# VH-VL binders against DNA-3-methyladenine glycosylase 1 (mag1), part 4

Target 1, 206 residues: DNA-3-methyladenine glycosylase 1 (mag1), of Schizosaccharomyces pombe (q92383)
Amino acid sequence: TKAEIHLSGLDENWKRLVKLVGNYRPNRSMEKKEPYEELIRAVASQQLHSKAANAIFNRFKSISNNGQFPTPEEIRDMDFEIMRACGFSARKIDSLKSIAEATISGLIPTKEEAERLSNEELIERLTQIKGIGRWTVEMLLIFSLNRDDVMPADDLSIRNGYRYLHRLPKIPTKMYVLKHSEICAPFRTAAAWYLWKTSKLADYTK

## First folded at step 18 (VH-VL; from H04 with heavy chain S31D Y108T, light chain D32Y)

Design M05
Fold by OpenDDE, look of step 19:
Structure M05 (fold): chain C 206 residues (1-206), chain A 123 residues (1-123), chain B 111 residues (1-111)
Amino acid sequence: as target 1 above (206 residues)
Amino acid sequence: QVQLVQSGAEVKKPGASVKVSCKASGYTFTDYDINWVRQATGQGLEWMGWMNPNSGETGYAQKFQGRVTMTRNTSISTAYMELSSLRSEDTAVYYCARGEYDFWSGYTGMDVWGQGTTVTVSS
Amino acid sequence: QSVLTQPPSVSAAPGQKVTISCSGSSSNIGDYYVSWYQQLPGTAPKLLIYDNNQRPSGIPDRFSGSKSGTSATLGITGLQTGDEADYYCGTWDDSYSAGWVFGGGTKLTVL
């Protein structure tokens, strides 16, 4: 792929990493989901095993009377106890309510609108919502909106990835990641993927 | 050598419980999920659930909700699957299998399997 | 009965190529990577293919996997007598209760 070729051409470290990890294989859903749905999934996934999060999310999806994902209005008006029964914490319920309100108000765009907004615009716009941080938006950008040039620099796995890549004695800072990942553009998402994969390599050390 | 070694065959009466163990070696036990899959004679594979050895979190197939309990002892790198209220249809070979989930690439598969534990339920 | 659909059996002569199909839906194969498992008679399943088309260490390149839409395919070239086994496709499913799902299995007979 173009991303692999680009990254492999950056330097010997990247060349080696790409070779060790192999082909770029991003985890992306084939379903077209609205941004607010993906944000809710992201919130559900916070501080939980992914499989457990999915279970909660699936229960939540099944609450709708029409068998579809709950609308923002339905979420706004949904009973607290019903949401708790799905497995959401009180904090997460607050976030879900906030996401619903933000969607109704238009702060959270439709998928169609989101596709016309830049990464930076979406980050600025969506991080205004309670419980939605930059990392969450970056995940939305990568996995829902299929953006190719996103570097989640705050992610510990990404930072550790650079520790591995550059053979650093300590975990580098967010700023270090941002600076050194600039050359990965316009394929920073792929770069992030490879950095994440470093922890799976045989010679990786914690 | 990465391997999962399961406990021996069990014979149980209907209504009883069975607890199968799965000991991991050759890798960091807490880094991978443990899945349980059973297979009746001449039948296909049936997934029962997953257990995260690090956190102890579990997810069970709906069919086994309320009857299955998956636990672990990290100090001895051993996972356990307990199935209660046994029925004749629970007669099967039970496997533990190491599973890998990658946040960025998703669910990959079960790359290490135990040798299986035969559980026979008969009156 | 199985969430994923496989042909119950396939057969071919040594040296030939066989393919095994696995059909699912958007909630499983459509969204998640497919893995394939080989189960020799009287043995535990063995991971044959993961992430649609990746081979674990030790798996010969005669085995290949592919995925398109909501379907996956296992290919075996240069069929050998030792390939006679049951083959299962598997993937994650989030249609209701998140978990692994398997195909019904395909019996491969080497003629």
Scores: ipSAE 0.031, ipTM 0.641, lowest interface PAE 4.0, mean pLDDT 91
Fold by ESMFold2, look of step 19:
Structure M05 (fold): chain C 206 residues (1-206), chain A 123 residues (1-123), chain B 111 residues (1-111)
Amino acid sequence: as target 1 above (206 residues)
Amino acid sequence: QVQLVQSGAEVKKPGASVKVSCKASGYTFTDYDINWVRQATGQGLEWMGWMNPNSGETGYAQKFQGRVTMTRNTSISTAYMELSSLRSEDTAVYYCARGEYDFWSGYTGMDVWGQGTTVTVSS
Amino acid sequence: QSVLTQPPSVSAAPGQKVTISCSGSSSNIGDYYVSWYQQLPGTAPKLLIYDNNQRPSGIPDRFSGSKSGTSATLGITGLQTGDEADYYCGTWDDSYSAGWVFGGGTKLTVL
């Protein structure tokens, strides 16, 4: 509600977008999950549309016999072919293994520890892991750690959101997104969600 | 307008199979999942599974795993559910329903339902 | 056998208010948005509430939803005889096989 009020008050474009899309309603299913789970979900989603990524992630979630997400130790010891069968590329499988090892060693914090770290500390620490870029850590910040002020400026859906919002003739750069989203602070996470939601609007391609 | 229109009622013998169709109109068929839900007379709703029309991938409720197959033909925007080895307990109305998952918003409810297809399993 | 528990029936007079509960667990209502469905006699279910508390276009504001912890509640005010129906809650469940679950349903009678 604070985020919706803030965004609606920025200008006519944001007011119209918030009204068209409706209430801010993020995916909260990962809020109670450990960081390594969200990092794996984000890896599954790298360079894939939501539906394809979801299928991969759900197959991975279903591997465990007890209905719980695989532990870091189980992932460390998991056969390559099992992860391949879920739909992960070889590079993504390397990332999953790296996430598992980093979780066991403590480089990837527990959720409790992560809640005490800043966005910048988490980005700096976790991008050292092979296959884990800034975007992947931003997904952790947004969906597991519920950080309010994160703008994934390189995300194509977010950049296309600004194309829609500002009626641009072509997709803008990440620098355009960074500049124009400054007014959305301290609610840039909600802004990102609304920008992403433009893909669902009937006039999106116009 | 968004619609799901199902095939007509079926009467089957025990041991047979049934295939119900669900034709979508008014939206991009491949953008949404199709769920199948059944309801025996006087009973509640029972989810059977989902199917992603873009990829053809499915997820079945454990109760139906091994007996149900959900497919589609994207060229005619039609989903199918086939249930095999029918028993009298399978007598029910079978519904298709549109749903969605996306990374940023998660799972949504089933916002559009077909009219239902009555399947009667009788000797 | 429902993972989500609803009262089997509820009743009230026209103009009154009722609530219908839906009790689940951390693997379903605790993690996921809840939706509610109205099934009028002889008809297909209809989405009544989505995302815990949102109404689709055309659903009057007499219908409301809420969620707290592992339970959800449908509220109906200003009861009308046309509200007599079965009401179901539904959500995603991450337990054994991961899938959608419905409550057992609640029959609303307007006396």
Scores: ipSAE 0.604, ipTM 0.800, lowest interface PAE 1.4, mean pLDDT 90

## First folded at step 19 (VH-VL; from M05 with heavy chain G99V T108Y)

Design N02
Fold by ESMFold2, fold request of step 26:
Structure N02 (fold): chain C 206 residues (1-206), chain A 123 residues (1-123), chain B 111 residues (1-111)
Amino acid sequence: as target 1 above (206 residues)
Amino acid sequence: QVQLVQSGAEVKKPGASVKVSCKASGYTFTDYDINWVRQATGQGLEWMGWMNPNSGETGYAQKFQGRVTMTRNTSISTAYMELSSLRSEDTAVYYCARVEYDFWSGYYGMDVWGQGTTVTVSS
Amino acid sequence: QSVLTQPPSVSAAPGQKVTISCSGSSSNIGDYYVSWYQQLPGTAPKLLIYDNNQRPSGIPDRFSGSKSGTSATLGITGLQTGDEADYYCGTWDDSYSAGWVFGGGTKLTVL
C-alpha cells in the first residue's frame, strides 16, 4: 500500500518493523457501520483483551432476532440483565445507554454526518458522553470513519510499540509518541496499527 | 512445526456422546482460538463453534446449542469438542482448526487444520 | 443451501486458467476478509488464500484471489492434475448466529 511504502521509507526502524509485521491489513468490519456501533465495540474493549471483548461484542450483535445490530431505541429500552448476560460490566452498560441516548438526540452523528466533521470536532463533541474518552473516539475515527491519520498516543500498546521501535528502556510518554509519529503523517493510522502489532513479534519485550 | 493432531475414529450408537481431542504443538496454544468444523460424507464444511483456549469462552453455531461443549486443558495444549444426543445425521469427519483474531486486525483465515476425526453413528 | 454460493464444479484442461466464484452478502464477504481452502482427496482442508488475495508461504503464485463488493474469486492458472480438489471460500458472518460460514465447495477437474 501507499501507507506501507511511506512508513518503510522513514528510517531503518520503521523499515524493519513493516517487514517483520508484514502487510497492513486493518480490521475493516466496521468501516460501513454507524458511529454508535463502533463506539459500543470500543467500549466493550476498554480495559479488556481483544478476544474477550470480541466475545462480548458478538453476543451483543446477536441480540437482535433479525440479524441486525441493536438500534439505539432498542438499546435505550434494553433490560440491564440482558446486557449483563453479554458480559458488559455495569459501568459499560451505563456507557451503552448513554451512547444510545446520544444517538437518538443527535449528539452522536450518523455516519453520513460524521464524514463531514473533522477529527477534532468529533473528539470534542463525543468525549462529553459519560464513559467515552479520547481513545474511544479515536477508535471510531479509525475503524468506522476510515480516517488515515489518527494516532492514539495514550494507548498503552502503541506507547509500548514505540518502546520496541526505538529500543527504549521504559514505556515512553504520550508526548513522545505524538512527537515521533509526526513523520508518519499522513498515514498515522497505519503507523498505529504497526505499533500495536509489535506485541505479536517474537522478540517483543526483549 | 505447527500442528493440530486429533484423536482417532469413533463409532457410537444414537443417543450417546462423543468427545474428540485436538492437541496443539509448535505454537503458543493460548494465542489462537480453536474452531470445530465437520464434514459429512460427500458434503461441504459446516462450522460448529469456536473456543478461546486462554479464557475458556466459547461461541456455538445455533444448530448445536445445547448439544455441543467445547473445552480445553491448557497444561497439555489440548482442545476438546463433545457432542451429545448423537443421531445418524451426526456421522461426519470432525476437524479442529486454529483462528487468530485481534481488535486492530479482525479475523484471519483458518491457517492450520487437524487431520480430522471420523465419527460414525449407527444403530 | 450454503450461506456462500459457489458453482458445484468446474473443469479445464492442463495449462488452462479457471476461476471459481463465491457469492455472499454484506454481513459476510462485504464486511470480512475472505479465505480459500483447498481440500485434496482424502485430506483435511488447507489454507490456500487469506486476506482476500494473499498466499501463505509455499502456495505457488498461479493461485490468486480477489474480492469485489460481496463476491470473491479464486483464480488458478497453469492448471496441473495435482490441482484436482474441492475448493471452499470461507469468512466470518454477522447474521443471526455469528460465526464462520463456507461456500458449498467447488470440485475442480483437470481434463
Scores: ipSAE 0.804, ipTM 0.898, lowest interface PAE 0.8, mean pLDDT 93
Fold by OpenDDE, fold request of step 26:
Structure N02 (fold): chain C 206 residues (1-206), chain A 123 residues (1-123), chain B 111 residues (1-111)
Amino acid sequence: as target 1 above (206 residues)
Amino acid sequence: QVQLVQSGAEVKKPGASVKVSCKASGYTFTDYDINWVRQATGQGLEWMGWMNPNSGETGYAQKFQGRVTMTRNTSISTAYMELSSLRSEDTAVYYCARVEYDFWSGYYGMDVWGQGTTVTVSS
Amino acid sequence: QSVLTQPPSVSAAPGQKVTISCSGSSSNIGDYYVSWYQQLPGTAPKLLIYDNNQRPSGIPDRFSGSKSGTSATLGITGLQTGDEADYYCGTWDDSYSAGWVFGGGTKLTVL
């Protein structure tokens, strides 16, 4: 892929990493999901194993008996106990309510609208929502909107990825990641994927 | 080299239990789920369950609920599958397989498989 | 008996193209990524395709995958004698107890 070619050409470290990991294999949704749905999925997944998060999310989806994902209005008006029964914590329920309100107000765009907004614009808009940080938006950009040039620099796996890549004695800072990942543009998403994969390599040390 | 190495063949009587081991090497054991899949002679693949080596959490196929137990020893990167109350129809080759996961998806694919363990149940 | 449905067998001559179908429902293929596995005689299954259409490292581009609705398809071009094997589709299912489900398998014979 173009991303692999670009990254392999950056320097010997990247060339080695791409070779060790192999083909770029992003996990991208084949379905068009609304941003507020994906944000809810993200909230559900916080501090949980993926299967546990998916179970909660699936229970939440099934609340409506019409086979449709709950609308923002339905979520806004949903009983706390029903949401709790799905497996959401009180904190996460507050986040879901905030997401619902933000969607109703138009702050959270539709999928169609989101496709016309830049990464920076989406980050600026969505991080205004209480409980939604930059990392969450970056995940939305990568996995829902299929943006190719996103570097989640605050992610611990990414930072540890650079520790591995550059053979650093200590885990680098966010600023270090931001600085050194600039050359990965316009394929920083692929770069992030490879950095994440470093922990799967045989010679990786914690 | 990334690999899963399983324990040797087992012969058991009906009603007995069997415990198969699966040792992982060449990767971080706790970063992949371990799944167990069996295959009777001339038959297809049958999924039994998953185990997360980091948390120890498990999920079993309904067919095996109450009869299967999946565990792990992280210090030696080894997963275990114990099947109790064995029946003749449990005769099969049992495979362990790793599955990568993240918070966005429940799975990717079973990208590394053990060599299989033949379990024979006969009176 | 299998949750996913595959044709029992397919056959073709070397150099030809074959396709293997895998049909499911909204609770599995409809909502989750499909993977394909190749099982050579007397060996453990091998991951061939994941995430509907992605090839692991080492898998030649003669192998392809696609998904539409509640069905998936494996394509093999330039068929070789070494491709003779059983092929299984697999995915996640949440209709009952959430877990993996497989197709019944397809025996590919190279004529």
Scores: ipSAE 0.048, ipTM 0.676, lowest interface PAE 3.2, mean pLDDT 92
Fold by OpenDDE, look of step 19:
Structure N02 (fold): chain C 206 residues (1-206), chain A 123 residues (1-123), chain B 111 residues (1-111)
Amino acid sequence: as target 1 above (206 residues)
Amino acid sequence: QVQLVQSGAEVKKPGASVKVSCKASGYTFTDYDINWVRQATGQGLEWMGWMNPNSGETGYAQKFQGRVTMTRNTSISTAYMELSSLRSEDTAVYYCARVEYDFWSGYYGMDVWGQGTTVTVSS
Amino acid sequence: QSVLTQPPSVSAAPGQKVTISCSGSSSNIGDYYVSWYQQLPGTAPKLLIYDNNQRPSGIPDRFSGSKSGTSATLGITGLQTGDEADYYCGTWDDSYSAGWVFGGGTKLTVL
């Protein structure tokens, strides 16, 4: 892929990493959902195994009256106890309510609108929502909107990835990641994927 | 050598419980989910559930909800699957298999399998 | 009965090519990577293909996988007698109760 070629050509470190990890295989869905749905999924996934989160998420989807994903209005009006029964914590329920309200107000854009907004615009816009941090938006950008040039610099796995990549004695800062990942553009998402994969390598040390 | 070694064959009466063990070696036990899949004679593969050895979290197929319990002992890199209220239709070979997982890359295939444990349920 | 649909059986002579289809839906094959498993008689399944078209170490390039839409295909070229086995496709499904789903299996006979 173009991303692999680009990254492999950056320097010997990247070349080695791409070679060790192998082909770029991003986690992508063929069916893209509305941004508010993906944000809810992201919230559901917090502090949980992805599969467990999906179970909660699926229970949540099944609550809808017509078998579709609950609308923002339905979520806004949904009973707290019903949401708890799905497996959401009180904190997460608050976040879901906030997401619903933000969607109704138009703060959270539709998929169509989101596709016309830049990464930076979406980050600025969506981080205004309670419980939605930059990392969550970056995940939305990567997994929902298929943006190719996103570097989640705050992600611990990414930072540790650079620790590995550059053979650093300590985990680098967010700023370090941002600085050194600039050359990965316009394929920073792929770079992030490879950095994450470092922890799976045989010679990785904690 | 990466491998999963399961406990021996079991013969049980209807209504009883069976607990199958799966010991991992050759890799970091907590880095892979353990899945359980069974296969009745002459039939296809049937997924039962997953267990994360690191957190202990589990997810079970709906068919086995309430009857299956998946656990682990990390100190000995061993996963367990207990199936209760056994029925004749539970007669099958039970496999454990490891699967790599994450939200970045999705779900990988079951790349290492145990040798299987035959469980026979008969009156 | 199986969430994923496979032909019950396929057959070919040694040296020939065979394909095994696996059809699903948007909630499984449509969204998730497909893996293929070979099960020789009396043995545990063995991973042949993962991530739609990737071969684990030790799997010969005679085995190939592809995915399009909600369907996947396993290809076997240069068929050998030792390839006679049952083949299963598998993937993740999140329609409701998230978990692995398998095809019904395909019995490959080498004539």
Scores: ipSAE 0.047, ipTM 0.680, lowest interface PAE 3.0, mean pLDDT 91
Fold by OpenDDE, fold request of step 26:
Structure N02 (fold): chain C 206 residues (1-206), chain A 123 residues (1-123), chain B 111 residues (1-111)
Amino acid sequence: as target 1 above (206 residues)
Amino acid sequence: QVQLVQSGAEVKKPGASVKVSCKASGYTFTDYDINWVRQATGQGLEWMGWMNPNSGETGYAQKFQGRVTMTRNTSISTAYMELSSLRSEDTAVYYCARVEYDFWSGYYGMDVWGQGTTVTVSS
Amino acid sequence: QSVLTQPPSVSAAPGQKVTISCSGSSSNIGDYYVSWYQQLPGTAPKLLIYDNNQRPSGIPDRFSGSKSGTSATLGITGLQTGDEADYYCGTWDDSYSAGWVFGGGTKLTVL
């Protein structure tokens, strides 16, 4: 792939890493939904096991009377007790309400609109939402919007990836990652994947 | 209520192909991946691949790449697994199983299984 | 030959506790949730534990799961005759071609 070719050509470290890891094979993508739905899923998943989170999410989806995911307006107007009955915490309910309102106001774009916005624009807009951090938006960019040039520099796996890549004695900072990952553009998502994969290598040490 | 029902036993000759069906009911077919796992008599479980009923996307175990094809018909909530160039060592019970997926954390457990389809490959 | 390693067999008397180990690597158990499956004789596998230590509905609390590092453990307390079955651990692996991997299975005999 273009990403593999680019990364392999950056320097000897990247060349070696790409060779060791092999083909770029990120996790498969599920159905792409509206950003507000994905954000709600993300919030639902926080601090929970995946299946437990999904169970809550599914109950939430079932609240809709038309067989569709609840609209932002429906979520905005949804009874707190109903949402609690789905299994959401009070904090998460607050976040869901914020997501709904932000969607209604246009702060959270539609999928179609999102496709026309830059990563930076989306990060700036979506991180204003209660309960939505930069990492969550980066995940949305990568897994929902399929953006090719995202580097989750705060991610511990990514930082450890650079520790491995550059044979550093200590885990580098976010700033280090941001600085040294610039050359990975426009394929920083693939770079991040490879960095994450470093932990899978036989010679990886924690 | 939630169940996967597989097609009946198959007897095939070496070199032939077999196509096993797995019909889902009691849940939204497109919300779960379908995995195929086989088990030879007295042996352990062997994963063959996954198929996403919504997108049709698949992933196959390296061992079966080139020989296995996983498809689905969403209108009848049915998944299919076709294995070609059959060998005697392909004799096994083949299971379909549904799995939920987390796009970041990975896959959930296989929480619903079909009853299994016995495929016998013999001359 | 299985990617995940289990003891071939374990046995105990009714009422006792049994543990079944599952050893893997960083590419599987190390980074992904582990599930356990019970397979009664002549039946399809049944999900027993998911997400390392979660029980599906209908699974009694006699069954427990844990994970540490690249190893997982299934615990069964108050062993019953009906627990006699094969048990498999499973998880995701992305060392090369991403996919499910299983242990070789453990035959539990209730004495």
Scores: ipSAE 0.035, ipTM 0.555, lowest interface PAE 4.4, mean pLDDT 91

Design N02
Fold by ESMFold2, look of step 19:
Structure N02 (fold): chain C 206 residues (1-206), chain A 123 residues (1-123), chain B 111 residues (1-111)
Amino acid sequence: as target 1 above (206 residues)
Amino acid sequence: QVQLVQSGAEVKKPGASVKVSCKASGYTFTDYDINWVRQATGQGLEWMGWMNPNSGETGYAQKFQGRVTMTRNTSISTAYMELSSLRSEDTAVYYCARVEYDFWSGYYGMDVWGQGTTVTVSS
Amino acid sequence: QSVLTQPPSVSAAPGQKVTISCSGSSSNIGDYYVSWYQQLPGTAPKLLIYDNNQRPSGIPDRFSGSKSGTSATLGITGLQTGDEADYYCGTWDDSYSAGWVFGGGTKLTVL
């Protein structure tokens, strides 16, 4: 891809990382979904290992007998114990309820509307929602809205990715990630993907 | 060399249970989910469920919920599938296969399969 | 019925080209990467194509894959008698319960 070629050409560290991780192949399952669905997927993933978060999200998707993701109205009215049974914490359930209410009111845009908004407009607008931080909106930008140049610099896995990439003695700060990822533009989303994948490498040290 | 090696063929009576093992080698066992897929003679592939070897968490196909149990022993890199209340229609070859999943990539294909374990339910 | 629809059989002479279709829905092929599996008689399935169109090492480039919308296609050129096998498409499905789904299989006969 263009992103693989760009990243491989940056320096020897990036060239090695792209070779070890392999082809860029992002999760595309949310590309056609409304923003509230991806925000819920991102909330499920907050501070959880990828497999545990996926189990919660799959159970939530399976609540409907008709094969459709729960509507915002259904989520607003959903019993706490149903969401608890999926594996959501009480705080995450509050976030899901807030996402549902914000979708009904129009604060969370439709996908069509969101595609016309900038990354920063979406971040500033959506972080006003209780339980929705910058990272959660960045997941929306990456996975539902297909924005190519997003770096979730405060993500622990991405910060550890730079620790691996640059052989640092400790996990670097958000600011380190922001500065050193400038050369990855306009493919910072792909860069984030590769950095996130470093934890799967044989010589990775937590 | 990555491989999955399964236990030998089984013959069972209706109402019994069967436990098939799947031993992994050549990779980090806890990095991949183990999935179980069965195939009756002359028929297609039927997915039964997944098991996360790290946590032991599972997800079963609805058809098998209540009859299947998928477990593991991480110290010997071995996954297990137990099917209870066997019926003649459970006669099939049972495969284990590994699957990679993560939040940023989604699901990968089933890249390594066991050789299969024939389970025959009769009489 | 299988969730993914494949033709039950295809045939062609050695050296010819065949294609095998796999039809699904937005909850499976539409949203997820498709894999193809080759099953030679008496053996376990083997990954032939992954991520819609990628070949594992050791798979010759006469095997190809593609995906469009909710359908996927396996192509085989330069057909050889050793290609006689059953071919399955597979992917993840979200519709009623989350899980893997496969096509019913396509038997390839080389005449």
Scores: ipSAE 0.739, ipTM 0.874, lowest interface PAE 1.0, mean pLDDT 92
Fold by ESMFold2, fold request of step 26:
Structure N02 (fold): chain C 206 residues (1-206), chain A 123 residues (1-123), chain B 111 residues (1-111)
Amino acid sequence: as target 1 above (206 residues)
Amino acid sequence: QVQLVQSGAEVKKPGASVKVSCKASGYTFTDYDINWVRQATGQGLEWMGWMNPNSGETGYAQKFQGRVTMTRNTSISTAYMELSSLRSEDTAVYYCARVEYDFWSGYYGMDVWGQGTTVTVSS
Amino acid sequence: QSVLTQPPSVSAAPGQKVTISCSGSSSNIGDYYVSWYQQLPGTAPKLLIYDNNQRPSGIPDRFSGSKSGTSATLGITGLQTGDEADYYCGTWDDSYSAGWVFGGGTKLTVL
């Protein structure tokens, strides 16, 4: 891809990383989904390992038993115990209810509306919602809205990705990541994917 | 290098249970889900369920809910599938296969399969 | 009955080309990467194509894959007698119990 070519050409560290990790192949399962669906997926993943979060999210998707994701109105009216049985914490259930209410009111846009908004507009607007921080909106930008140039610089795995990439003695700051990822533009989303994947490499130490 | 090695063939009577094992080697057992897939003679592949070896969580196909139990022993890198209340229609080859998943990449295909375990249910 | 629909059989002469279709829905092929599996007689299935169109190491470039909308296609060129096998498409599905689904399989005969 153009992203793989760009990143491989930046320096020897990036060339090696792209070769070690292999083909860029992001999760595309949320590509066609409404913003509130990805926000819920991202909330499920907060402070939780990928597989545990995925199990919670799959149980939530299966409530209707027909492949139809719960509507915002259904989530607004959903019993606490149904959501708890999926595995959501009480705090995350509050966030899901807030997402549902914000979707009904129009604070969370439809996908069509969101495609016309900038990354910055979406971050500013959506981080006002209880339980939704910058990282959660960045997941929306990357996985549902397909934005190519997003760097979740405060993500611990991505910061550790730069520690690996640049052989740093300690985990670098968010600001280090922001500064050093500028050369990855306009493919910072792909760069983030590769940095995150460093945790899967055999010589990754933590 | 990466292998899934299954237990040997079983012959069972209707109403009994069977427990098939699947031993992993050459990779970190807890990094991949183990899925179970069966195939009756002359028929296609039928997915039965997944099991996360790290947490022990499972998800079963509706057809098998209530009859199947998928477990593991992480100390010996072994997954198990137990099917109860066997019927002649359960005669099949049972496969384990591993699946990689993560938040940023999603699902990969079933890249490594066990050799299969033939279970015959007859009177 | 299979969630993904494949033709039950296909045949062609050595050296010829075949395609095998796999028809699904928005809850499976539409959202998820598609894999293809080859099952030679008497053996376990083997991953043949992953991520819609990628070949694992050791799979000849005569095998190709593609996906469009809710359908996927396996292409095989330069047919050889060793290609006689059953071929299955597979992917994740969000409906019912959220799990893997397979096509019914396609038996390839090289005449």
Scores: ipSAE 0.831, ipTM 0.910, lowest interface PAE 0.7, mean pLDDT 93

